# VHH binders against Sulfurtransferase TUM1 (TUM1), part 26

Target 1, 304 residues: Sulfurtransferase TUM1 (TUM1), of Saccharomyces cerevisiae (q08686)
Amino acid sequence: MPLFDLISPKAFVKLVASEKVHRIVPVDATWYLPSWKLDNKVDFLTKPRIPNSIFFDIDAISDKKSPYPHMFPTKKVFDDAMSNLGVQKDDILVVYDRVGNFSSPRCAWTLGVMGHPKVYLLNNFNQYREFKYPLDSSKVAAFSPYPKSHYESSESFQDKEIVDYEEMFQLVKSGELAKKFNAFDARSLGRFEGTEPEPRSDIPSGHIPGTQPLPYGSLLDPETKTYPEAGEAIHATLEKALKDFHCTLDPSKPTICSCGTGVSGVIIKTALELAGVPNVRLYDGSWTEWVLKSGPEWIAENRD
Short names: E, the ipSAE of ESMFold2; O, the ipSAE of OpenDDE; V2, 0.75 times the mean of E and O plus 0.25 times the DockQ between their complexes.

## First folded at step 15 (VHH; framework vhh_6fv0_2)

Design a6 (from w1 with F100Y; at its last look DockQ between E and O 0.94; V2 from the best seeds 0.86)
Fold by OpenDDE, look of step 15:
Structure a6 (fold): chain B 304 residues (1-304), chain A 120 residues (1-120)
Amino acid sequence: as target 1 above (304 residues)
Amino acid sequence: QVQLQESGGGLVQPGGSLRLSCAASGFTFSTYWMYWVRQAPEKGLEWVSTISSSGSETYYKDSVKGRFTVSRDNAKNTLYLQMNSLKPEDAAQYYCAAGYEDYWQFSEYRGQGTQVTVSS
């Protein structure tokens, strides 16, 4: 069973109209690249949003004790955040972002890993707006319209979903990563190859030895940023991407996705799963953790 | 001062070709993703093509695939758009823009544009 399901704007509107038992709570998980000089919190409070939305801050809801960004949150941090937002365990959460399948997959995945029973990923808010579906244009002062709740996660799928640094390093050190896994990097091909700089000036570009490039843009519609339809369409998209980037996917191997900080890695993870690829995990710390913890001898360039 | 200057537009017949150029200055061109966007009369701004910083990734609007080719010369700080088999629906003011990642809507810089007209 997937941690979350994809839902189209049309299906979402129908769900809102037809659901009588559970509360449907849209989740704005918008996150912006620092270079865009935008404020996701201000945008939530002041710009049109899906009615009854809450704001899920992927920066704030993370492991703050970690020196690396966007690390998976502790149970306490997560439960406190969900409680403050007034989320209930029986809520149907529908996750979106204002960029379009950029940070919302990470949020949906986080919710799923923490065992929230019903999570949807809206595919996507750009299309939702394009189709002129209902928006709340009022300015709000809070990140939730709901009273505080007592949210407690009951189970976690962290072991199943997350690869930590120690495991990743051992796989690379032993040479087993490429032999035993499909390992994909969602960053740009240039960053992967070491020809483009990282957003952070203090770390070099390149890639983890044994990984393959699978830029996240190649798995989304380039215009709408939507995932292709499940089934044949997404499979064809994946096959084309693999071919274009001269990559291979062995269906008999488990798969590990990574990126810069663990955000866009979930984009490609989601696409792979939609395409029917089993046993896909995320190296959460991704390139940032790898570079900062590993020596220069563990940085590869170009293609292995 | 940041500057993007488009050129190469003009009047062509259907089926004709144009090559647009965008000269960039005032910023580190080679570190930016570049975009072509266009706006036809009484229509909104629409995305046409994206090229990554190094040029290793390119993306195209479906309606221009197979006809348009985006490229760049980082040594010359120049972005190009080769447009072949032009159609009347391609007529628009074409702009180049610079930004980060494949999200032209959040572009940091944009030029003044060059006019493309397609008419018999």
Scores: ipSAE 0.892, ipTM 0.943, lowest interface PAE 0.5, mean pLDDT 96
Fold by ESMFold2, look of step 15:
Order: C-alpha cells, then structure tokens, then sequence
Structure a6 (fold): chain B 304 residues (1-304), chain A 120 residues (1-120)
C-alpha cells in the first residue's frame, strides 16, 4: 500500500469541491537549497499559498540529537509539530513546495511513514499556479490557520522504509550492496563521480561504493518539474534515465535510494515506486552521514 | 565584478543556424550550473536549456530538443548554445544565467542578452 498518492492540480481542485466529511489541509513543505539564499518561512507568510495551508518545516521537524541535517524525526518531535500545526488524523493532507517536487516528496513520505492515513503529493504547485487555480495572497503571521490539536502517531513504518548507517556500512563492507541490491544516488552525476564539489566545502564529493547514479532531475519533466502523468510515460522516463546513466535495475533485488542529506533521494524513490519498483528504501543519512562517519577510504569515484 | 556577456546573435532565415557564446568573469565558472533563457517581445522569460557544472548533465525545453545543443568550456569560462533548424518562434533576446542545480528561476547571475531574429 503506498504511503501517499500523487494528485494533479485538476484532481485536487475537484477533491476540494467534492469532499464533505474530511478537512483538506494543504501542506507547504518548501525547503530551499542554502546556495539559493531564499527564506522559506518568509515566503510562506508573505507569498501566495493554497488556501488554508500549513507550513511543514523540514529543518525543524528532524532528529535534534543527530549532528546531520534532515534526519528522520523522533515520534515526540513529529507529534509535537503536528499538534502545533493543528493537524488531525482524519485530515486529508496535500503536500506541495514552491520549487517543484523538490522537498515535498520528503514531507509526504515522512507523513506516511509516521502513519498519517491519507496523504497526497501535489504534482505540482508550479502547475497549480500555471492553471490559475485559487490562491490566498494575504500576509499572515502564523504557520497554521488551525487551533492546536492533540496529534499522536500510533504507527511507524520506519523499519520498512529506512536504511540506517550501520546497515548501509555492513552492506558496503561485505560487498553485498553491489551484489544484492539496486542502489541509486539522486545527486548530480558530477558529485557522484567526484568531479564536482559538494555544496558543503567540508564534504568531499564521490559516492558510496556499490551505488549507481540516478540524478533526480532525469526523472522529472525538465521544465515543469512534474512526474510523468501516465504509467507508460514514467516507465519510458525511467528506462531512458537508466540508459543515459548506464545503470541497471534488477527487479528481483530490493532497492536503496540515497542523496546528499535524505531530501532529494525521495524524489527518485517516488519515481521508482510510480514505475512499479517494489521494496524501495531510503538511506536517510545519505552522503553527508556516510562521508563523515566512514572516512575517505570508503569513498568511491570509479564507475564500472 | 561578475559579468556574463552573450554574443553570436543576429538575423537568420528560417531553418538556419546560429551559435551563441556567453563569456563569464568575476566568479568561479566551473562550479556553477549554467542556463540559457530567452524573452520574446512583451513576454516573460522562458527557459531553454541547462548544463551542469562539469557539463555531465544537459536538459532542454521540449520545443528545442534535438535542434539546440548546450555546451561549456570550463578552461575558457565560456558557455555555448548551438541553435539549428531555427524557427520564427525561436526569435528572442537570449540570456545566459548562472546558479545551482536545474532550477534556473533561482539563478544568481544573468547576462544582458544577445538578440536572435528569424525572418525571411
């Protein structure tokens, strides 16, 4: 059962018009790359948003004990955040971002892993705006229009969805990652190969041994940043990306996705799942955790 | 001071070709993703193409795919756009821009542009 479903802007507007029982809560999960020098909180408060939106702060809703960014939140952190945003278990959550399927897949996935019953990922807010669907252009002072609730997550699918550092390291050390898994890295090809720098100057580029490059941009429409609409289109897109980046996908093997810090890896995880790939998990700590814990002897640059 | 200077525009007949150049200075060219964007009279900016920092990834607007080729020479700090099979709809002011990842809208730098005119 998928943890969340894709919804088009047209289908979303129809859902809003027809849903009479459950509250529909749009979720702005915008996160900007630091080098873009933008402020997602200011943008939520001051720029047009889908009416009745809440703001899900991916930076804040993370494991506070970890030295690594964006690590999956603890139950307490998650439940407190959802309560403060006024979310109820029977709310239909519709997640979007202002970039275009960049951080919103991570948020939709987080909600699903923590057991929220009905989650959609909007495909996407750029298209929603292009089609001139309703926006709330008011300036606001709060990140939610709802009163505080008493949210308590009662189920977590972390074991089925997340690979931690220890498991990843043992798979690499034993050689089993390359033999037994499809392992994909969503970062750009140059960062994967060690020929382009990482955004953080204290982090070398390269890749986790046994992973294959599958840059996230190759699985979205390059102009609209949408996932392909039809099932045949997503299969064709995936096949082309695999060929372009000289990757293999063995359907009999489980799959692990990674990226820089566990945000963009969900972009390709979502595309793979839309294409029918089973058993896809995320290495949440990704390249940043790997490099800092493992050291330089566990960095690969050579393909083949 | 950062500068991006486009050149190579001009008048061409439908079906013709042009090669645009963008000379960069004042920043570390090889660490930036580069974009070509264009603007027809009284229209907004329109994305055309993206190339990654090393040149290992390229992306194109559907309507130019197969006709346009983006490339870069990091030793010369120069971005190129080879435009073949030009159509009247390609006529525009062409700008190069620099930023991070394939999100041209968040570009940090943009040039002044070079004019491409397609007419018989």
Amino acid sequence: as target 1 above (304 residues)
Amino acid sequence: QVQLQESGGGLVQPGGSLRLSCAASGFTFSTYWMYWVRQAPEKGLEWVSTISSSGSETYYKDSVKGRFTVSRDNAKNTLYLQMNSLKPEDAAQYYCAAGYEDYWQFSEYRGQGTQVTVSS
Scores: ipSAE 0.762, ipTM 0.898, lowest interface PAE 1.4, mean pLDDT 93
ESMFold2 (binder alone), look of step 15: mean pLDDT 85; pTM 0.860

Design ko (from w1 with E101S Y103S F106S; at its last look DockQ between E and O 0.08; V2 from the best seeds 0.00; counts 0 for: pae O 11.3 > 2, placed apart)
Fold by ESMFold2, look of step 15:
Structure ko (fold): chain B 304 residues (1-304), chain A 120 residues (1-120)
Amino acid sequence: as target 1 above (304 residues)
Amino acid sequence: QVQLQESGGGLVQPGGSLRLSCAASGFTFSTYWMYWVRQAPEKGLEWVSTISSSGSETYYKDSVKGRFTVSRDNAKNTLYLQMNSLKPEDAAQYYCAAGFSDSWQSSEYRGQGTQVTVSS
């Protein structure tokens, strides 16, 4: 039922040792903030990686007709990318990123929405390295060690997973977002309140009316950046975050997550789903699309 | 309340040695990757060395390999940089930084620095 499962570094190593039928393909989905001035492609080619990794480029695997960054890819863009990476439908995909539960949830989610049967999110690469599990330190010249395949996605769960701008706008305009939904924004509190600038200078800070602040770091271990794995730890982490940011969560209501451009919103979406929250969707265009399409009368500030 | 305090800088002759320290407090030191970066006057920040949270992985800028050794003592919350065979090009303000990846630019914390001067 879930689009992807969480896997610990220890469980991943055991899976590699025991799986004899299906190919296990680690997926480096590293994306860096522009301000970090890092090159994720160079890092894949030149820095240690989990052996047999492919590189999933979140920037490139996106809707090319949209002016907004990271919009969900079309079937053609997705299928061509998976084919070029040599991915097969029966591959077990294990997604990670070099920051640790930053961009990899978006990639795992994208794979699941496009119907890839078996997807794991590694929880996480930092811990994998800390536990000194095997790494391939060779320099490579390609983003995949596999020959081209013929990947054809056969189903998409976009309708169940994504809120588009038109739906989001109508929910805000009607007042129904605040009344009938749990709506969360994964950006920092300062950006949400309008007291700190957005990274992009032409985008004002503030928030979508009816959303509540739930900065994504609050749902990860502050020291390891791991998700709580099970049991009361998941619920305790969520309860603490809701209390700290003065948020409400009514489990009988559907939930919408957003962020700056649709990457970090999946971090909190994943945590909510681990805690058993049903009906969680992502507003894919998020703050950037909202501001550029709506205008200043549709920007809320502070904690309204 | 997070604090990184560098020390051990000073004046040395070319070919000399210095040992820098970085005392950490206000966070769980043993879970952070640590970095040494440096800045010469009128230049940008330059990466020098990285050490993993456990100390099991170390990385160096090519120009300092074999001359510099990064280490850490997680029981004392202290990062070190042993600098041998110092050259005039090594003169800079040296900073320690803390983060969660092998990429120092993603670091969350940086100290105030300690000055290393190399003169004939």
Scores: ipSAE 0.013, ipTM 0.482, lowest interface PAE 8.0, mean pLDDT 90
Fold by OpenDDE, look of step 15:
Structure ko (fold): chain B 304 residues (1-304), chain A 120 residues (1-120)
Amino acid sequence: as target 1 above (304 residues)
Amino acid sequence: QVQLQESGGGLVQPGGSLRLSCAASGFTFSTYWMYWVRQAPEKGLEWVSTISSSGSETYYKDSVKGRFTVSRDNAKNTLYLQMNSLKPEDAAQYYCAAGFSDSWQSSEYRGQGTQVTVSS
């Protein structure tokens, strides 16, 4: 049971035109790297958006008690945010971002983990715009056009979906990670190998021992940043990526994805799931948490 | 201070050629993936080409495949884009960008751009 489903721009437009029972709520989950000097909130408020969109801030809707960014939010933080945005449990949520399958997978995943019944990931907003589908170009002052609601999540799949630091560390320490899991890192190969710097200058690059590189760009169309929609196509894309990076995937093993801060790891997690890979989880804290919590002896370079 | 300076743009006729350069300074050029992106009037920023840190991997927008060639000289901290058989639709402000991955959207730095005009 997938936590969310992929939806093409064409299918989304059709859904909007044909759905008569449930409210369809587009969710702008745009997030930018700080170095880009862009403002996702300003962009939402002032730039063309899918009509009736709400803004889901993955920075704000996180565990703020954690010293690490983009950590999975508490139930209270999530429920409050959803309530403030006026989301209802029976809403069909369609998640997108202005970059294209960059932060929207993380948002869709978060919604799914928190048990929202119907979530789609738009594949993707770049194509939506390219096809000249309807946009609202008005400037707005609020992150939602809807009145506040009383949203309460009823289920949580955190245990099924998330690997925490303690579990990850024990797997690495015991040598069980590489033996019993497929572990993939969504960061660039250079960062993985320790030959390129981290965007965050105060931490080293490298990788968690026992992990393999699977840069998230290798699983998306290099131009449109779309997922291949056909089952065979995404499978072929994955196989090619694995071959290109000299990686292996054992379908009999569970899989753990990671990245820098838990965002792009969901991109590759999504691709793997679309390709039919079972039992895929996310190490939420990812490289940032790992480096800051682990000693230098737990930082690998090059390839294991 | 990180600097990217594009050059080589200009006015050419359809079918003409240009060679763009991007001079990089203030960072370790050889460790970064580099990108060419462009923005035409009233259009959004679009990806044109990517080259890996070592230059071993190159990627192109479909519409420029066979016509454009990206290259780099790490010793000179310079990125290049050879543009042949230029078309009117190639007219845009061209930017070079540096990033930590093969995704141009994750670029860390971007220059001021150089203008390419294609007109009869």
Scores: ipSAE 0.007, ipTM 0.273, lowest interface PAE 11.3, mean pLDDT 91
ESMFold2 (binder alone), look of step 15: mean pLDDT 86; pTM 0.861

## First folded at step 16 (VHH; framework vhh_6fv0_2)

Design d1 (from w1 with T50R; at its last look DockQ between E and O 0.74; V2 from the best seeds 0.00; counts 0 for: pae E 2.4 > 2)
Fold by OpenDDE, look of step 16:
Structure d1 (fold): chain B 304 residues (1-304), chain A 120 residues (1-120)
Amino acid sequence: as target 1 above (304 residues)
Amino acid sequence: QVQLQESGGGLVQPGGSLRLSCAASGFTFSTYWMYWVRQAPEKGLEWVSRISSSGSETYYKDSVKGRFTVSRDNAKNTLYLQMNSLKPEDAAQYYCAAGFEDYWQFSEYRGQGTQVTVSS
């Protein structure tokens, strides 16, 4: 079962108008690349937002004990964050970001993995604004308009959804990754092939042996950054991407997605799931963890 | 000092062709995705095309797909846009921009632009 559902801006507006039982809470999960020199917190507080939005900081709501960025948060960190934001278990959470299906999939996925019952991924905020749907342009001083709550996650799908380094390494070491899995990397083809640099200058580019390139940009509308909403359409998009990048997907195999730090990997994971691909997991630590923990002999370049 | 300098714009008839160039300096050109964006009179800035750092990925606005071709020469620090079968609606100030991956709206650098006019 999908951990969250896609919702169009139009459908979201209708939901807000018609839902009478559950509180609908928009979740701004905006995250920017450091090189953009933008501040997602300032933007939330000062720029137009979906009314009644809360801010979900994927940097703060992570495993801070890990030396790697954007690692899946502990239950405590997550529950505390949700409580501070005043989230209720019966809230309908609608996740968006100001970039366009960039970090919002990661947030929606995180919420889903932690067992929040009703999560939507807005597809997407750019279109929402384009269609001139309601925005709150007021300046706020807090990341939530709601009083603090007592949020306690009751379920965790981490085992189902996440591949850790040890598992990934064993799969690679044994050769089983390429043989038994579809493994896709969401980073740019150049980064994958080792011809483009990583955002971090202190780590090389390249790819995990046994993985295939599936740049996340190939699975989103290049202009609107939306997912195709129809199953047939996203399937066609996926098939085209696979063809374009000379990749293969065996539907009988489980799938593992990765990227640089575990963010854009969820973009392609979401696309695959929307296309009907079963058993898709995320290697959370992704390339950053892999490079920093593995020796140079475990870095592949070009195409395998 | 970072500089992006567009050239190659001009006046053409519908169905005509232009080749835009963007000369980059002051930054490591080969590490940036490059974008062509344009602004028509009384319209907002819109993206036209983008190309990955190595040139391995290219993307186009639907309205220009099949007509425009983006390319780059990293050795020359130059970005190109071949525009064929130009239409009146293509008339705009065209800008070169540099950024990370496929998010042009967050470009770090942008040139002064070159004017493209399409008129019979």
Scores: ipSAE 0.376, ipTM 0.730, lowest interface PAE 1.7, mean pLDDT 93
Fold by ESMFold2, look of step 16:
Structure d1 (fold): chain B 304 residues (1-304), chain A 120 residues (1-120)
Amino acid sequence: as target 1 above (304 residues)
Amino acid sequence: QVQLQESGGGLVQPGGSLRLSCAASGFTFSTYWMYWVRQAPEKGLEWVSRISSSGSETYYKDSVKGRFTVSRDNAKNTLYLQMNSLKPEDAAQYYCAAGFEDYWQFSEYRGQGTQVTVSS
């Protein structure tokens, strides 16, 4: 089974109506860019949400010992957060965000890597609202309607899912990243090439040598922000994106995805996996960690 | 004080052309993605076009692709929309907005708009 499955709003509503054994818990994993001047916690408490939602704070549920944002959480941080939210291991989790397949893939992936048995990614909340499915418009004071539980993650797939800085650096230094991997960067082309700024003014643009640009927006519907769910649609979307950005995908090679801070890289990782690409890992620290740990001789511009 | 000031709207016949401008001040224009969005009577806002901070990437709603051209002049802090082959369905209040990538709905700044009317 994959770490999580995609579920349409229509299929989700049918699941809620038919599921009689396991509790279904929608998970609001909304994260906003700082420049948007929006408050995801306030929005969860005061704006319409899927009934019975909990709030998963991706800023808070991260490695607290790292200076970099959104690094994968420790077991203790994760288990404490899930316990405080009242999540149980047999809950069916359905993850969404208020932007639309922006931060929710990262959350669904985190839940799956930490071994939660049944995780869905809603494709997506924008469509759920468009179809006028039920919302809870009440104002609440808590991030979960459930009593505290005793959550203990029992397995982790981090070794299969994550590339750390040291591994990434050795692959670049040896030349193996370019030769033996499909390496994709989910950031926009201008940031990849070094011709447009990063959203953080203290981070230069450019890319990790050996990576190819595959901007995540090219793998989602530009209007709805939905993934193509099956069949030739996902393959056609991937083929078009690869051609548009002059990328190669060798099916015999393993794949590494990266981005700015490890959030949007999961967007393209998910699309590649939906298309049947095996062995896709995320470089969790991504561009921010790479730039701040590596010297300027390890920053590429344009393409190699 | 941040300002986005649209101009160039007006009345035009079907098949005609208009050029919209948006003068920006009070922020570093060259670091923002810029958008054109529009609102027809009793309809919600919809995006029309967006352009990256350097101008190297442009994107269009399918219904305007090939007819509209977005551009920017970062030395003059000005965004443009060339609108050709106008149709009645293009009639709307047109706004410029500033933000990040394809997130026009979360734009940090938006102008007051300029009216485009297309009549037979």
Scores: ipSAE 0.526, ipTM 0.796, lowest interface PAE 2.4, mean pLDDT 92
ESMFold2 (binder alone), look of step 16: mean pLDDT 83; pTM 0.830

Design d2 (from w1 with T50V; at its last look DockQ between E and O 0.70; V2 from the best seeds 0.00; counts 0 for: pae E 4.3 > 2)
Fold by ESMFold2, look of step 16:
Structure d2 (fold): chain B 304 residues (1-304), chain A 120 residues (1-120)
Amino acid sequence: as target 1 above (304 residues)
Amino acid sequence: QVQLQESGGGLVQPGGSLRLSCAASGFTFSTYWMYWVRQAPEKGLEWVSVISSSGSETYYKDSVKGRFTVSRDNAKNTLYLQMNSLKPEDAAQYYCAAGFEDYWQFSEYRGQGTQVTVSS
């Protein structure tokens, strides 16, 4: 049972029209790369949004004790944020972002890991706009139209969903990552190989030994940035990507996904799960944590 | 001052070929992903091709796949587009652009363009 379901713009509009019991709350989880010089908060307040949207700030809703960006939030940080946004446990949450399946998978996953019962990932907002479905173009002054609620997450699936640094390091040190796992890196091939720079100048490129490159763009439609929704289409997309990047996937092995900071790794985790791959976890600290905690002997280059 | 200067456009017959170039200056070319985008008369911008910083990944719009080839020479700070088997539908102003990964819509820099016209 997935932590969230994919929903097309057409299916979402039908859901809004037919749902009679539970409040439907669209969630703008837009995050922009720093180099894009865009402001996601200003965009939420001033640009068209799905009516009744709240804004989920991925940067703010993170572990404040960690020196690394985007680390999974503590229960307190998460519950306080959801309460301030006015979210209720019986709300149907529909997550989107303004880039197109970029940061919204991370948000949908976070909501599911913290036990929110009904979460959808919109596939995707740009298609929603292209089809001219309803938008709220008003300028607003708040990140939620709802009064503060009393949100308390009741369960957490972190143990089943997240690999931490210590576990990842032991798997690499022992050689078990390469032998016993499917380990994928969602970063671009050049960053994986060490031939192209990381976005942060203080972070060298390369990869965690035992991982295979699976750039997240290869699992989305190149024009629309949508996931394939039909079972045959997602399997064909995955098989092509594995072949193109010379990767292997053994269905009998558990799977670990990583990326730069734990955001885009959920893009490929979602695609793998849509394709029926079981036991997929995210190394949340990803390349940034790995490099900053490990020495140079634990950095691989090229296709090792 | 950043500059991207396209060249190599012109008039060709259907089925003909052109090679576009884009000379870059004022930024570290080898760290940027490069794009070709185009705009037909009375229409919006659309992407044509994308190439990673090192050239290790290339992507093409379906309608040009197999006919167009993107490449780059990081030593010369130059981006290229080889266009073969040109169709009337390919006629457009072609721009090069620079940015991060497959996000041509958020490109940081864009050139002035070069015109490609396809007619018999």
Scores: ipSAE 0.294, ipTM 0.697, lowest interface PAE 4.3, mean pLDDT 91
Fold by OpenDDE, look of step 16:
Structure d2 (fold): chain B 304 residues (1-304), chain A 120 residues (1-120)
Amino acid sequence: as target 1 above (304 residues)
Amino acid sequence: QVQLQESGGGLVQPGGSLRLSCAASGFTFSTYWMYWVRQAPEKGLEWVSVISSSGSETYYKDSVKGRFTVSRDNAKNTLYLQMNSLKPEDAAQYYCAAGFEDYWQFSEYRGQGTQVTVSS
């Protein structure tokens, strides 16, 4: 049971035109690295957006009590945010971001994990703009055009979808991660190998022992940043990536994805699921949590 | 002050080759992904090739795959683009730009560029 479905820009436009029962709510989940010196909030308020969009701030809608960024939000934080945005349970949410498929997968996944019934991931906003589909170019002062609602999530799939640090550490410590799981890191190969720096200067690069590199860029179209929509195509893309990076995927094993802070890990998680890989979970804290909580003896470099 | 200086462009016949260079200064070159971008007359700026900070990853626009090769020398703060089997449609002003890690974003800053002309 996928938590969300991929939707092409063309299909999205058709959906907006044909849906008569449910409200279609586009969700701008744009997020930028701090080093980019871009402002996703300003962009939402001032730049062209999909009509009737709301803004989903993955920084704000997180576990703020955690010392690690982008940790999965509590029910209260999530419900409050959704309520403030005026989201209703019967809304069809269509998630996008201004980078492409960068932070929007994380948002869509978050919505799905929290049990929102109908979620789509737009594949993607860049193509949507390229095809000159309708945009609202007005400047707005609010992150939602809708009145506040009373949103209450009723289901959570956190146990199914998320691997926490303790579980991850035990798997690594016991050697079971590499033996019993497919574990993939979505960060760049250089970061994985320890030859490129992390965005955070205060933490080293490298990788979790037992993991394999699967840079998220290898699973998206390098020009359009789209997922291959056909099952055969995404499968071929995955196979090529695995080959290129000298990785293996055992379909009989469960899979764990990670990255720097839990954002791009969902990109590859999504690709794997689209390719038909079952039992894919996310190590939410990812490299940042791992490095900050684990000793130097638990940092691998180069290739295992 | 960030400085980028492109060179190596010129006039070649179809099927010819050029090697572009980009000299970088004013920033920690080795920590940035670097981009080659180009702008043809009456066209917008488009990315051509990307290389990771260490050079471990390289990516290419579909139209140049198999023909262009990006490389870098971090010790020399220099970016390269080997262009083989050049086509008329490759004619453009070529620029180098610094990117934002591995997220397929590059800065607006670029040098003066180097002109590549492909004509029989």
Scores: ipSAE 0.025, ipTM 0.529, lowest interface PAE 3.6, mean pLDDT 92
ESMFold2 (binder alone), look of step 16: mean pLDDT 81; pTM 0.813

